# Designs tried in a protein design chat: VHH binders against von Willebrand factor A domain-containing protein 7 (VWA7). Part 1

Every score and structure here is a prediction.

Target 1, 194 residues: von Willebrand factor A domain-containing protein 7 (VWA7), of Bos taurus (Bovine) (q0v8j4r314to507)
Amino acid sequence: ASSLSFVLDTTGSMGEEINAAKIQARHIVEQRRGTPMEPTQYVLVPFHDPGFGPVFTTSDPDSFWQQLNEMHALGGGDEPEMCLSALELALLHTPPLSDIFVFTDASPKDAFLTNRVESLTQERRCRVTFLVTEDPSRAQGRARREVLSPLRFEPYEAVALASGGEVIFTEDQYIQDVAAIVGDSIADLVTLPL
Unless a header shows other numbers, all headers, positions and changes below count from the first letter of the chain; Kabat numbers aren't used for antibody chains.
F is the ipSAE of ESMFold2-Fast. E and O are both the ipSAE of ESMFold2, at different seeds. Each is the mean of both directions, binder to target and target to binder. V2 is 0.75 times the mean of E and O plus 0.25 times the DockQ between their complexes.
[cut] marks letters that were taken out.
The coordinates of atoms that the task and the answers printed are left out; those that the model quotes come from them. Centres of patches stay.

## First folded at step 1 (VHH)

Design o01 (framework vhh_ozoralizumab_d1)
Fold by ESMFold2-Fast, scan of step 1:
Structure o01 (fold): chain B 194 residues (1-194), chain A 120 residues (1-120)
Amino acid sequence: as target 1 above (194 residues)
Amino acid sequence: EVQLVESGGGLVQPGGSLRLSCAASGFTFSDYWMYWVRQAPGKGLEWVSEINTGGGSTKYPDSVKGRFTISRDNAKNTLYLQMNSLRPEDTAVYYCARSPYYDSSGFDYRGQGTLVTVSS
């Protein structure tokens, strides 16, 4: 079984990343639509702070595209977001041997879930790739007097390593180019026999 | 019930050393980034050190870098702060803190604190 799963940060700074995710989802859907290699399930889990979810699942690519197209950037104050909670929810609804893509510009507020999420990726044999539009060397957060740890993205790196995926850091201007490369890799993986 | 209990504070002369301990209970200690924060008399809360879940990555402000070392023992659910070359300006109540963030903007649990007085 295979799935196209997106875990998407919807905080106010995520406009360009949400658009990149929409473009790549459409690209993958259109390339595979009506073929035997079409993904069997689509999963979408939004997150921000303090919330995450609800999860959206469908076997219909048009429904998936419509749901993704309703996503918009809103809110957000401090830098960290509820990424690992959303990823856990996605993992619970994603078939084994699937790829999960996480789009965010922030470190996980819920880092205490790192070990649990690692275990879930290994149990379900899902590969998690993070696309992060943030400079890990940045020291000042969004809130006044917020000091950012240079180690704040280590949970993503741990999860990616445990799952066989990767963490890709980039700037807003380049997110569409990076997502396109990743999208081509997803399309190839979906078409490969197990 | 989440509980953090600090110990090891006391009176020490300038140039001396102290080792603080924090015993954690009521949660999975190994899942959390941990912090030491301090509050000097009449001042606000200042973060002193941070450590990731595995203990391999730490960070300090310039005021204590090279003098203080944070460490953790996940098997014992214990956080440590080794303080060397103590100065009068290090006088403060030291708190063990758990944060759902990777910054000092918010702590969901903090211990009662242990007083460190650096004076001749």
Scores: ipSAE 0.000, ipTM 0.128, lowest interface PAE 18.0, mean pLDDT 74

Design o02 (framework vhh_ozoralizumab_d1)
Fold by ESMFold2-Fast, scan of step 1:
Structure o02 (fold): chain B 194 residues (1-194), chain A 119 residues (1-119)
Amino acid sequence: as target 1 above (194 residues)
Amino acid sequence: EVQLVESGGGLVQPGGSLRLSCAASGFTFSSYAMYWVRQAPGKGLEWVSEISGSGGSTKYPDSVKGRFTISRDNAKNTLYLQMNSLRPEDTAVYYCAKDLGYSYGFDYRGQGTLVTVSS
């Protein structure tokens, strides 16, 4: 089954990314409506810190777009967010053999879940693609005096590797990687604001 | 084995203050969000406060906002709740709770600590 599944960071820094995700989701839905490429299920799991979910599932693209359109950036303090908890919830509600797209600008606060999420992607046979609006080489955090490890995105790389997906950074230095994204339900990220 | 031990409760007069503590063991404390939850006599559970693993984010319901402050000391594996301007309706058994990490809600297994606000 083909699912359009979004795991979306809703922290206060994600305003532009959320709007870009809304535009891309609407475009994908309308382009594939009534065709053999139309998703059979739509899944949306928001996250921030300290919360994640609730999961939203529907077979109706209009309901999916309406739910996504109600999402707005809110809150956040330090850099890490509850990404892997949200991804685990999405995996439990996404049909097997589907693609899951994760939108975030932050490392996982819940990195202790890495092995569990890896196993779950393989058991469900779902591919996970991370779309990260951040330069992993930056050391400056969001909170004052917060220093970020260059290894902070390794959990995403591990999950992507285990699932057969990838981690794609959307900063200008990685624009060629963004342009290489192809698939039935994946958006062309070269139009995303950075 | 996850263990949570609450302490600091007692009898206090309206307008008074109390500081609750929760000693945690059996898990990587800094990796989990923590909560304070209370249960008044004959009533259901009520969420009181929430703090992220790093301590960078906190949340409160309107009933305690401005009066209660949640904090944590990750080096000591200890969670705190500073309660100011206490009211009779704050009388309850207070439990600390660990986030499940993969689901809504929390896991609490402590005995709780009784807070009685009475003149």
Scores: ipSAE 0.000, ipTM 0.091, lowest interface PAE 18.7, mean pLDDT 73

Design o03 (framework vhh_ozoralizumab_d1)
Fold by ESMFold2-Fast, scan of step 1:
Structure o03 (fold): chain B 194 residues (1-194), chain A 120 residues (1-120)
Amino acid sequence: as target 1 above (194 residues)
Amino acid sequence: EVQLVESGGGLVQPGGSLRLSCAASGFTFSRYWMYWVRQAPGKGLEWVSEISSSGGYTKYPDSVKGRFTISRDNAKNTLYLQMNSLRPEDTAVYYCATDIYEGSRYFDLRGQGTLVTVSS
């Protein structure tokens, strides 16, 4: 892969999950540093609701970790977040044939971008993997009287399928292990000639 | 308040050129995809051009491809449409547009428009 990109949900109610994602993101970066799979470029795009970005790009893994460590959980409200807008921004700043990892606990508020994001993943030949620390069967949201759609994660599944990646649902305690396994698998596939 | 204001329209001879501008305010312009759409007299709304938030991706319908160029200056919160080799059928009110954060509708936010008339 020529680049490694992280799209990180920074909403406040899921601080533990976000911290686990940060730790795992750092381990993926450090595991690839000094190896044949070392990225030439790193991209970071934070998101929440109502905002996303700004995008951060660097060729230096230390600068990337420094920026990632400045991310913190803020806010809350309703369940959906601006995930697809952040992913679109990441795709536009990520070189072709790269890995993009999305860490979130929430469905996309910007589901209307699904088709556009799918097209971008294919045009740029990037693989998008979603790591979602949430039970997709959950029916009650965070806001009072908020009802969650059983189909709320379908946009992520569509984007992952179009890009050749996947959507992984997990619990906070397993996020580190799951992210490491997924990251290694995707890196191996990109490195080997087809 | 969130607004888009178009300018640069006017009268031009067939084969001529015009450059349209759109000034954005009240939102973080650099994070939104932007569009140009037009409406000719007595006709429906027609999509003319599309540009990504960074400016790295653009798209055009065949009717204007090679003649029109969309661009943006995120530092100035301004969207542009360079129109070359204009034809009488390009006569229309041109609107700057974007999709808002929420909803599943396209072109949710549009400006007031600027009139382009192509005639001898």
Scores: ipSAE 0.000, ipTM 0.104, lowest interface PAE 18.5, mean pLDDT 75

Design o04 (framework vhh_ozoralizumab_d1)
Fold by ESMFold2-Fast, scan of step 1:
Structure o04 (fold): chain B 194 residues (1-194), chain A 120 residues (1-120)
Amino acid sequence: as target 1 above (194 residues)
Amino acid sequence: EVQLVESGGGLVQPGGSLRLSCAASGFTFSNYYMYWVRQAPGKGLEWVSEINSGGSITKYPDSVKGRFTISRDNAKNTLYLQMNSLRPEDTAVYYCAKDQWLVRGYFDYRGQGTLVTVSS
């Protein structure tokens, strides 16, 4: 049993990442439909700041694509976003032994959830992979006078390590290529690392 | 009211050294992570150093690792940055900043900063 689960940052800066996620989701759905690799469940959780969710779940790939296609970048403010809250919600609705992909360009505003989310990934035996389109060493924030810590992505690294996943840092121009590589890896997964 | 006052900047020749200080007030200094960040003329902000509340853990980007050392004196509510082997590209206004308690890595710099110019 496996699902295709997407956790998507929908803040105003995420246009290219949302489009990459849409392209890869469509590719995965079309290529795996009717095959043994077809996901048994699809999960989508959007997030921004101050909000996250609602979670969308379906066993129908067409419904999943329709819902994902309605996602658009909106708003913005300071750099941190509600990523871990959205990931917790995704984990609660994702079947065990599944892969969860997080698309974001921002650190978690809700870093206090790190230990809880780590425990959930291990309890549910889900692997979490983060695709982050931001330089972790950059101190320039979105808001005026906002300065960011280089440790701001440590919660993602901790969750990825605990789940057996990875944090992939890339630039906007490479996000489609990186997402394609990640999408191709899903096709070969019959069991997840614990 | 949180106040951070930077000092110690100036003109120095390439290869030289400077020690920056930041006097903190208006909060319990010993409870917070502290940071140094800089802004070069015409460029964005770049972080240059980080130190935990007790002073036992420090972190640096590759651009300054081995040349800069962050330290703190909690009894004096003072943060320091020792800068060695300075290069022209280190020319910038340097600011100190504190972490916000509930969200690690979310903060803003205060005060006017201190200008460091590395030039012959």
Scores: ipSAE 0.000, ipTM 0.187, lowest interface PAE 17.6, mean pLDDT 75

Design o05 (framework vhh_ozoralizumab_d1)
Fold by ESMFold2-Fast, scan of step 1:
Structure o05 (fold): chain B 194 residues (1-194), chain A 124 residues (1-124)
Amino acid sequence: as target 1 above (194 residues)
Amino acid sequence: EVQLVESGGGLVQPGGSLRLSCAASGFTFSTYGMYWVRQAPGKGLEWVSEISPSGGRTKYPDSVKGRFTISRDNAKNTLYLQMNSLRPEDTAVYYCAKDRSTYVWGSYEPFDYRGQGTLVTVSS
């Protein structure tokens, strides 16, 4: 049994990433539909700033796709977003031994949750992969006079390390390619008999 | 408004080469996968090639693998198909097609828009 879980940044800068997530979700669902490797549970948690959630869970891929298709980029002013709160919510609703994919272009505003989220990934035995469309060396934020810390992505790296996952940095123009490679890799693992 | 305009078709002898182009407008070209599909006289649509948004991944059916190369220039919003070692059975109208903006559950159509096409005739 497996779950397909998406934690999705819906701030106004995320239009291309949301499209990539939708396309990859479609690809994964269609590849596995009607097979023994079809996900038994689907989880979706949107986030931005100041909000996150609500969590959506379903065993029905049609319902999952309908919910994902309603996601649109909206709002967001400063760089940091409520990513770890959304990830905590996703972890609490994701079956053990599952993969969770996080799509964002921003550092966590809620970095104080890092240790809590790390513990949850280990307790649930879930692997978290972050797809981040941002240059970690960039110093200027979105808001006027916003200065970005070079350490702002450390919480994601800590969570990925604790969970056995990865943080993948890319540019907007490559997000669909990167997401497709990650999706194909997971599909290969799930379809191989042990 | 989404627009795809194909060009570069024509008459060529067996063993010859042609390069097709597709000019895209009305959407963020760099964020969508693109396809080339063709329709031979009296036959259905056939998938010819697929390219990822960045151009880093491509796929081909066995019928054209090694002879056709799909590529894209995201700065120019242009898709290309380089066709080498052309055969009479490659004769068809070639369409540039855009991957779906949204998935409609239960729909099996892989693309949501295609252009008017460009005719390629391979004849002695």
Scores: ipSAE 0.000, ipTM 0.121, lowest interface PAE 16.7, mean pLDDT 75

Design o06 (framework vhh_ozoralizumab_d1)
Fold by ESMFold2-Fast, scan of step 1:
Structure o06 (fold): chain B 194 residues (1-194), chain A 121 residues (1-121)
Amino acid sequence: as target 1 above (194 residues)
Amino acid sequence: EVQLVESGGGLVQPGGSLRLSCAASGFTFSDYEMYWVRQAPGKGLEWVSEISSSGSTIKYPDSVKGRFTISRDNAKNTLYLQMNSLRPEDTAVYYCARKSYYRGTYAFDYRGQGTLVTVSS
């Protein structure tokens, strides 16, 4: 038995990713309900900027689905978001030996937490997979005059490496397909064009 | 053990200058491309400069081009950042970082503890 944990960017640009997370959650729950692979815990942690949380935990897939349906994209200004703070909160509430999926289109504003989060993934033996809807080579940010570093996703790559997970960069049109692939225990993981 | 130790940060008035240093140990410094990156209060990580292993290739974003100069002394295992014409928006923690390649993008695998630069009157 395992946990299904979602860390979800809820900034205004994330409408399609939130829908993909909802579709993916429903497919995982329905596919695994009543089977040996059914998750015993569900965790949801939203984030944006400046906030993150509150964490939601349940053992009931219907309650998890209801909570996801209350998530809506709103707000957000500059490119970076509070991803690592939300991930730290998710790790503290996720059982060991579980998978955590992070949905975002933005780099971490809280990059100073990278080493702390890496240690938590290894201590709890949780695997973290990031689904990032963004071209890492892009130089212009969302805020006027904002310059984006080519190193801005390094914290996600460091956390994924430390945890045994991965960072998947994708385009809006493919986010639903990528999310479905990562949720299938027998599917080969494929990186789609960005 | 790979270590990067920054120094030289502090409080400076707009228009002033500071020189940052990074002492590297635990690896062959001359084999690695190095970065300076910064994180402003309430902002994400921003790339400030990069320098090739030999020092022959140097890059800057437009935000610091003409004001900042990266250099290295491979004999002393030290990376430098000379910052001139400082502006309030340059206020940040500055990190020395060692270049890595992961998932086909530019990344760093080690970073120092950082040194705080505050540009204020």
Scores: ipSAE 0.000, ipTM 0.093, lowest interface PAE 19.5, mean pLDDT 74

Design o07 (framework vhh_ozoralizumab_d1)
Fold by ESMFold2-Fast, scan of step 1:
Order: C-alpha cells, then structure tokens, then sequence
Structure o07 (fold): chain B 194 residues (1-194), chain A 123 residues (1-123)
C-alpha cells in the first residue's frame, strides 16, 4: 500500500505554496480515486516557529481535503522554521514506501535533527521531496538584522539525497507547475510494476 | 552519468575576451543552480559566478563584477561565461559546477565533474 504525506510551512506568506499543496492533493486524490493505486492513508503536518504539528492522519481523502482547507497562516518570525521536527513527526506516522512532500520558503531552524531524519527516511524507505520557494543566494532575512547563510538549505539537500528525493527551488509564480510535475513523476514511479 | 564538459579556454592578451561553454548531461539541467569556479595553479577554488535555474538571477564576486556575465540555455543544456577585460590574475582553470552534494557540515558547495578549461591571460 501507499500513503501520501504533506508537510506544510504555515508561516505568514505561504499562501501560494499552501494553494499548490491543495491543488496537488486534489489532483492525486481524483486521479487515483477508486483505483488500486489510491493512497491508503493521508498524513498532514503543519509547522512554523516555534511550533509544529499536530499530525493529522486519515484514510478518507475527503477528510484530508477538509483538514488541508482549514490550514491558516501564522504571522511574524525569522526566516528559519521547524521543518525537520515536522518531517520527523510525518515520518513516524507514514508507512514504508511512501512519498512525503515538504512545502516551505524557509531553512530549518532545527538543523541539529538532520542525521536523525536521514536515518528515519532510510529505515522507513520513504522518499522526501522539498518544494522551496526561496532563493538560496538571498542574504537578507525576513526578521530585523537577519543575515542568511548560503549553506542554510544543506539539511534539506542531505535529507533528499538520503531518501532518494529532491530539493526543488522555485519562484512563487512557478510553484503550481513545479508541484504538478513532481507529483505526476512520483505517482508514475509508484504505479510501475516492481 | 552526470557529465559537465567545459570548453572555450585559451591564451588571450590582457584586455581581451573569451566565451566559455559547459555542456551538461545526465541530470535535469533546468532544475539546478549552476556555477563557474576557477583554480589558479597552486591555489584553492574561487567562486566566479552563479545563475538560477531560469537564468533570472545571477551573482558575482567583486573581483569579476562588471567584467564577466553568466548565462544559460536550458533547451541546449548549456552554461556560458562571457569574460571581458581579462587580467593576468584571471589566469586559471575554469570549471562548470552544479549544486554540490551536501553531507551535513561538508563545505563542498560545488559538484565539479569535468577537467575544466584553461584560461591564460598573458602577453
């Protein structure tokens, strides 16, 4: 069986990314509804700073869609967010051989969890794909006097590499197209005979 | 699988120009930031230029700002570096690189695959 997991940054201006996640979730659900390839479980974990979760799990795609539609943004904060903590929570609730999509515009504040999360992706054989709407060369952060390291996205690259997934940097205007392409690609891989 | 093949280097006089090319294969070129880095004999790697996947964003260090221009052609899987007003201190082997393979605190930011192309600026 397969599961579909979404890990969503709910900070301030994640409107386009959340909308992309909603559209992609609908696409996957409708494409697979009533077929042997329908996801058996859906997982949703929100994150921001300082918090993450709670995890939401369901086998009902309509419940998943309902929960996703009730997500709301949190205001303020610096650039780094609690992404890896949310991803760890998602991994603990996602069955093996599943795909996890992470939507964020920020680097991980909890980078100390990188090795732990890498190990967990390998143990559960889950593929993690990050869709990041942020320019890694940007030095100016969102908070006052915030200076961003050019290595701040290294943890996402490490987790993606360990899991067999990818980190895709994109601009807000392309997030819909990129999310659709990534989702279709992974769906095709899942449906191919072993 | 992943291949990066640099070309276009040569001998030029100070004040001259060269255009370098990098032919990429074995990965989705349009989904990766690309870089030019150089290494003078007996020295470490020096970052020279970077370009976003669409080509809309570019960045340069002060040492080459205003003289070098990075560009890409995603349809042809090719990266370019236009070098103008060349100086003797630009003499180096130039490498094309994609985003590095990060391993936790590994400092390797550049995934260099090719042999590079030699640029010599001399009389």
Amino acid sequence: as target 1 above (194 residues)
Amino acid sequence: EVQLVESGGGLVQPGGSLRLSCAASGFTFSSHWMYWVRQAPGKGLEWVSEISYSGSDTKYPDSVKGRFTISRDNAKNTLYLQMNSLRPEDTAVYYCAKEGSYRYLDTSAFDIRGQGTLVTVSS
Scores: ipSAE 0.000, ipTM 0.102, lowest interface PAE 18.7, mean pLDDT 74

Design o08 (framework vhh_ozoralizumab_d1)
Fold by ESMFold2-Fast, scan of step 1:
Structure o08 (fold): chain B 194 residues (1-194), chain A 119 residues (1-119)
Amino acid sequence: as target 1 above (194 residues)
Amino acid sequence: EVQLVESGGGLVQPGGSLRLSCAASGFTFDSYAMYWVRQAPGKGLEWVSEITGSGGLTKYPDSVKGRFTISRDNAKNTLYLQMNSLRPEDTAVYYCATYRSGWPEFDYRGQGTLVTVSS
């Protein structure tokens, strides 16, 4: 009945976040093994720009870990990525009453999906937590004249609020610490320095 | 090519202390969580301690909690395990490990270091 689902940005800047996802998965699986909360389904959806997916699903934690081991940070272009499309795909493959964790350093290129994704989180009663390795106050992107909106992460805040989850902003050096704490106590999420 | 080289093991009396070191090379050390695992004769692998890449979070099982301290020096690519109040039950080969292998198998590239606690 319960699932551990990861939506993972695989653009070239995401090495730390892939390792953080692995740490979180280990903590959750080990803590819940043999209990009623043990995940019975695992879901992994990668995304980048311009693509997302394919979804990977398994009931075997060893297969899930093997798939995480095959994940590589790849390419990437402008700052925004196809996060909400990947999250929608994850929601369609995640059983109700499950947690979904999103790892990214970028705003959504597909912000037009915000209302649809919010509805899906509520319909399926899934809680979405975003772990974002980026300073939301940063004004200039990677391209010399790229100007970043101060509201660019608002879609993540809206989805998290609608689902009963959180958006956590942090730095690469703290992402593993945040992921481990979330894995140990999902209900009592701790905020770390940005 | 990931390399982990453990050192610091030896014979020590009950109540004594030892510090184990693990020299790491071939990867971005501060990006990976590190573990110590041990294997006593005739027993399976037992997780001993874990530290995140930043060093900000550490974990211990009840069997060593309060006696062992894991730490890392990211500038020197070195992992440490300070073992205090050693007991005969701590006798084992100790391995340095990382998350780079398939779960739940720990990736340890060294031969391990033997710790014997005996009078």
Scores: ipSAE 0.000, ipTM 0.288, lowest interface PAE 11.6, mean pLDDT 75

Design o09 (framework vhh_ozoralizumab_d1)
Fold by ESMFold2-Fast, scan of step 1:
Structure o09 (fold): chain B 194 residues (1-194), chain A 122 residues (1-122)
Amino acid sequence: as target 1 above (194 residues)
Amino acid sequence: EVQLVESGGGLVQPGGSLRLSCAASGFTFSYYDMYWVRQAPGKGLEWVSEISTSGGSTKYPDSVKGRFTISRDNAKNTLYLQMNSLRPEDTAVYYCATERYSYGFPTEFDYRGQGTLVTVSS
């Protein structure tokens, strides 16, 4: 059974990404509504720093919309966030052969989980797509005198490669368009047999 | 790109009132906590007020509590500050601000507007 799974950064900078996630979720549900590809389960895992979760799981799209609509940007601090911990939690609650979308503008604070998350994507046969609203070449962080590594997004690239997904870097103004294109691509790949 | 444009400042006598406005664009206004901060001549930035995303929670320092009221209109992407019983010590450039990244009380404001001058004198 397929699911629609969202892993969502809720730090203070993520207003546009949260809005894009809401639009993308509605687009996917509308495309698949009444078809054999309609999600049987919806999964939502928020994260920030230092926290992640709790996981929200439902088979009811209306309950999913209500939870997603209550998500607000708040918190953060330094640049790295607890992305991989949230993704691990999502993978444990997502059925096999599902797509997971990760929305973030920050590198993983929990990069030590990279190998574990890669293994879980392969065991669960889930594809992970990261939508990252950040320039990976940026040198200055959010905190005063924070210096950002040019290699800080390598864990996401590794997880995406292992799962057969991808990492898409974009700007806030394009996130809604990019998310829609990704959703359309995934929907096209999951067509009914002739 | 994030833009914040303040207006409503001016010269007012002690005991008077002013209403400041801040027009926000380039981000999803309703998803951010908003702040008013001020800078008096020759002094540093001072936090004046904060408001939650929905407008349901507001906070003020003792220096303005009971005199100033922060509010927002998410449909219009606009932040307001109603200032009553103004005093000479309220003279400052007032800035509309939001935090890009915060966890608890903010120590730095990442996005601020150009400011609007409030002068309280006879």
Scores: ipSAE 0.000, ipTM 0.119, lowest interface PAE 18.3, mean pLDDT 73

Design o10 (framework vhh_ozoralizumab_d1)
Fold by ESMFold2-Fast, scan of step 1:
Structure o10 (fold): chain B 194 residues (1-194), chain A 123 residues (1-123)
Amino acid sequence: as target 1 above (194 residues)
Amino acid sequence: EVQLVESGGGLVQPGGSLRLSCAASGFTFSKYWMYWVRQAPGKGLEWVSEISSGGGSTKYPDSVKGRFTISRDNAKNTLYLQMNSLRPEDTAVYYCAKRTVEIYGSTYEFDYRGQGTLVTVSS
């Protein structure tokens, strides 16, 4: 069996993404509870700016669903968020050979952690997939006079490449379609040989 | 250097089928969304289909929905477009495209686009 780990951006712009994560978690819990396909561990790490965590871990899918269902979008400011710090925390609490799904609409404020996070994905043999609801070509940030680098998502691409995962860019209205891959990925890991 | 090479175009009768292929190189194909776009003679560029990096999500405009199917083989770095029930208005040069940014329903900008492959639907 595999673990299901969510790293979830909770800034004020993330309403649709949080809802998509909740829908996918509900499907996984309902379809796999008490079966051989049930994840052995669930991990949830929220983040925003300046904060990240606390990590929530459980082997009980109902507890995971309840914790996730209480997550709401709140706040906001400049574009970058504490994504890699939250991902590091998730990796330290996720069993080996597991998938981690990151939901965000922002670049990492903590890009200095990129090499450390890459090493952790390889050491723990975890695959990281980023679902990013953002236009990487956007030059103007959320804060007045904030200028965004066209390479601001390179840390996510580096981590995904190192771990064997991927980075998927989309818009809010399509997040439900994109998030459906989470359920498909978990099904493949449990039902098919790795 | 990023390269996209389309193939599979040709002359086909109305109601016929064609399968287009795009060979990608110079970037990590499996990490990017991919697109098919077309340009009819004397017209602007039109988005035809899109597919997520893992292949789990696809989108089509109403003009081709139900007739065209986009797919990909990440092991071969190849993108496909299966075109069924072709109509004269499908006549265009078809391009394989990659984007840095995803913009749905408003504009279609592409960072890299191939040379194209001509599809002519005529009796």
Scores: ipSAE 0.000, ipTM 0.102, lowest interface PAE 17.7, mean pLDDT 75

Design o11 (framework vhh_ozoralizumab_d1)
Fold by ESMFold2-Fast, scan of step 1:
Structure o11 (fold): chain B 194 residues (1-194), chain A 121 residues (1-121)
Amino acid sequence: as target 1 above (194 residues)
Amino acid sequence: EVQLVESGGGLVQPGGSLRLSCAASGFTFSEYAMYWVRQAPGKGLEWVSEISKSGGSTKYPDSVKGRFTISRDNAKNTLYLQMNSLRPEDTAVYYCAAEPIYSGYDLFDYRGQGTLVTVSS
C-alpha cells in the first residue's frame, strides 16, 4: 500500500538531462513492477521557475510512463528553482511509507520552506531522495563563476536527512545509488515482511 | 574590486602537512560562504571543502574528509585550509572562491591566482 512519487525539474537548464531522468524514473518503476514492491499509486510533480505542478496521480504504471514522456524542458529564470514547493505538493499527495525521488540540476529558490518540508516528510513518513545531475566535487569545464558550492544544496541535505533518504550527485553516482536504493527496498521486503 | 589571494603552497613529502591561507578583499567576507577547490595537472576543478558564513558548518568530500580542515577568521577576512596526511594525488593548484556574484561583473574578480601544492618524495 505504498506510492512511488517523482518530482521532476523541467527547466530549460535540464536540457538533455531530462531524458536521463525519465530513463532512471522508468527503471525504478519497471524494477518494482510485478514484484511485491509494486506501488499502489504513482505521483508526478513537475517544477520550474517560477511555477510548479500540476500534480499527476495514477494507479497505472503505463499511464504514468505516458505522462512522464510528455514532460519537456522549458525556459527558467535563474539557476535556483521551485523545488521545495513541488516537493511539498508531492508530500501532500503521497501516502505514508512511500518513496519520493527528486530530479534536479539546481539549488532551491524556496529554501525558506525547508523546515516545513522536513516536518511533512516525518508526518507522512516518506523517504526523499534527491538526484542532482552535477556534483560540485566533480565539476569539469565550468567557468570561475559557475563553480558550485555544496552549501547551495543544504536544504536538500536537511530534507533527505530528516526523511531517511539521501542526496546523490553526478551521473555515475545517480545511476549506481538509484539501483542500490531500489535493490535495498526489494531486499527489505524479502527479509522483513511489512 | 573583489580579490582573493591564496598562499601557503609548496613541496612536501607524502604524509606531510601544509596550511593554506586566502586573504579576501573588496566584499563583505562575513556574508559569504567560502570554499576551496583544486585543479590537478590535466584535470578539471575538484571541490575540496566548504564553510558557512559563520564558520559553524563545514563540508568535505570523502577524498579529504578526516585529513583536511577548513576554517575562517571573519575579523581578518581570511580563509584557511589545514592539510594533513598529504598524498601524491593531492598535488594541484588550490583556489579559494566565494559566491554569489552579481551577473555582468568581471569573471575573474572573485578568484585569485591559486597556490601550488606538490606532494612528492
Scores: ipSAE 0.000, ipTM 0.117, lowest interface PAE 16.8, mean pLDDT 70

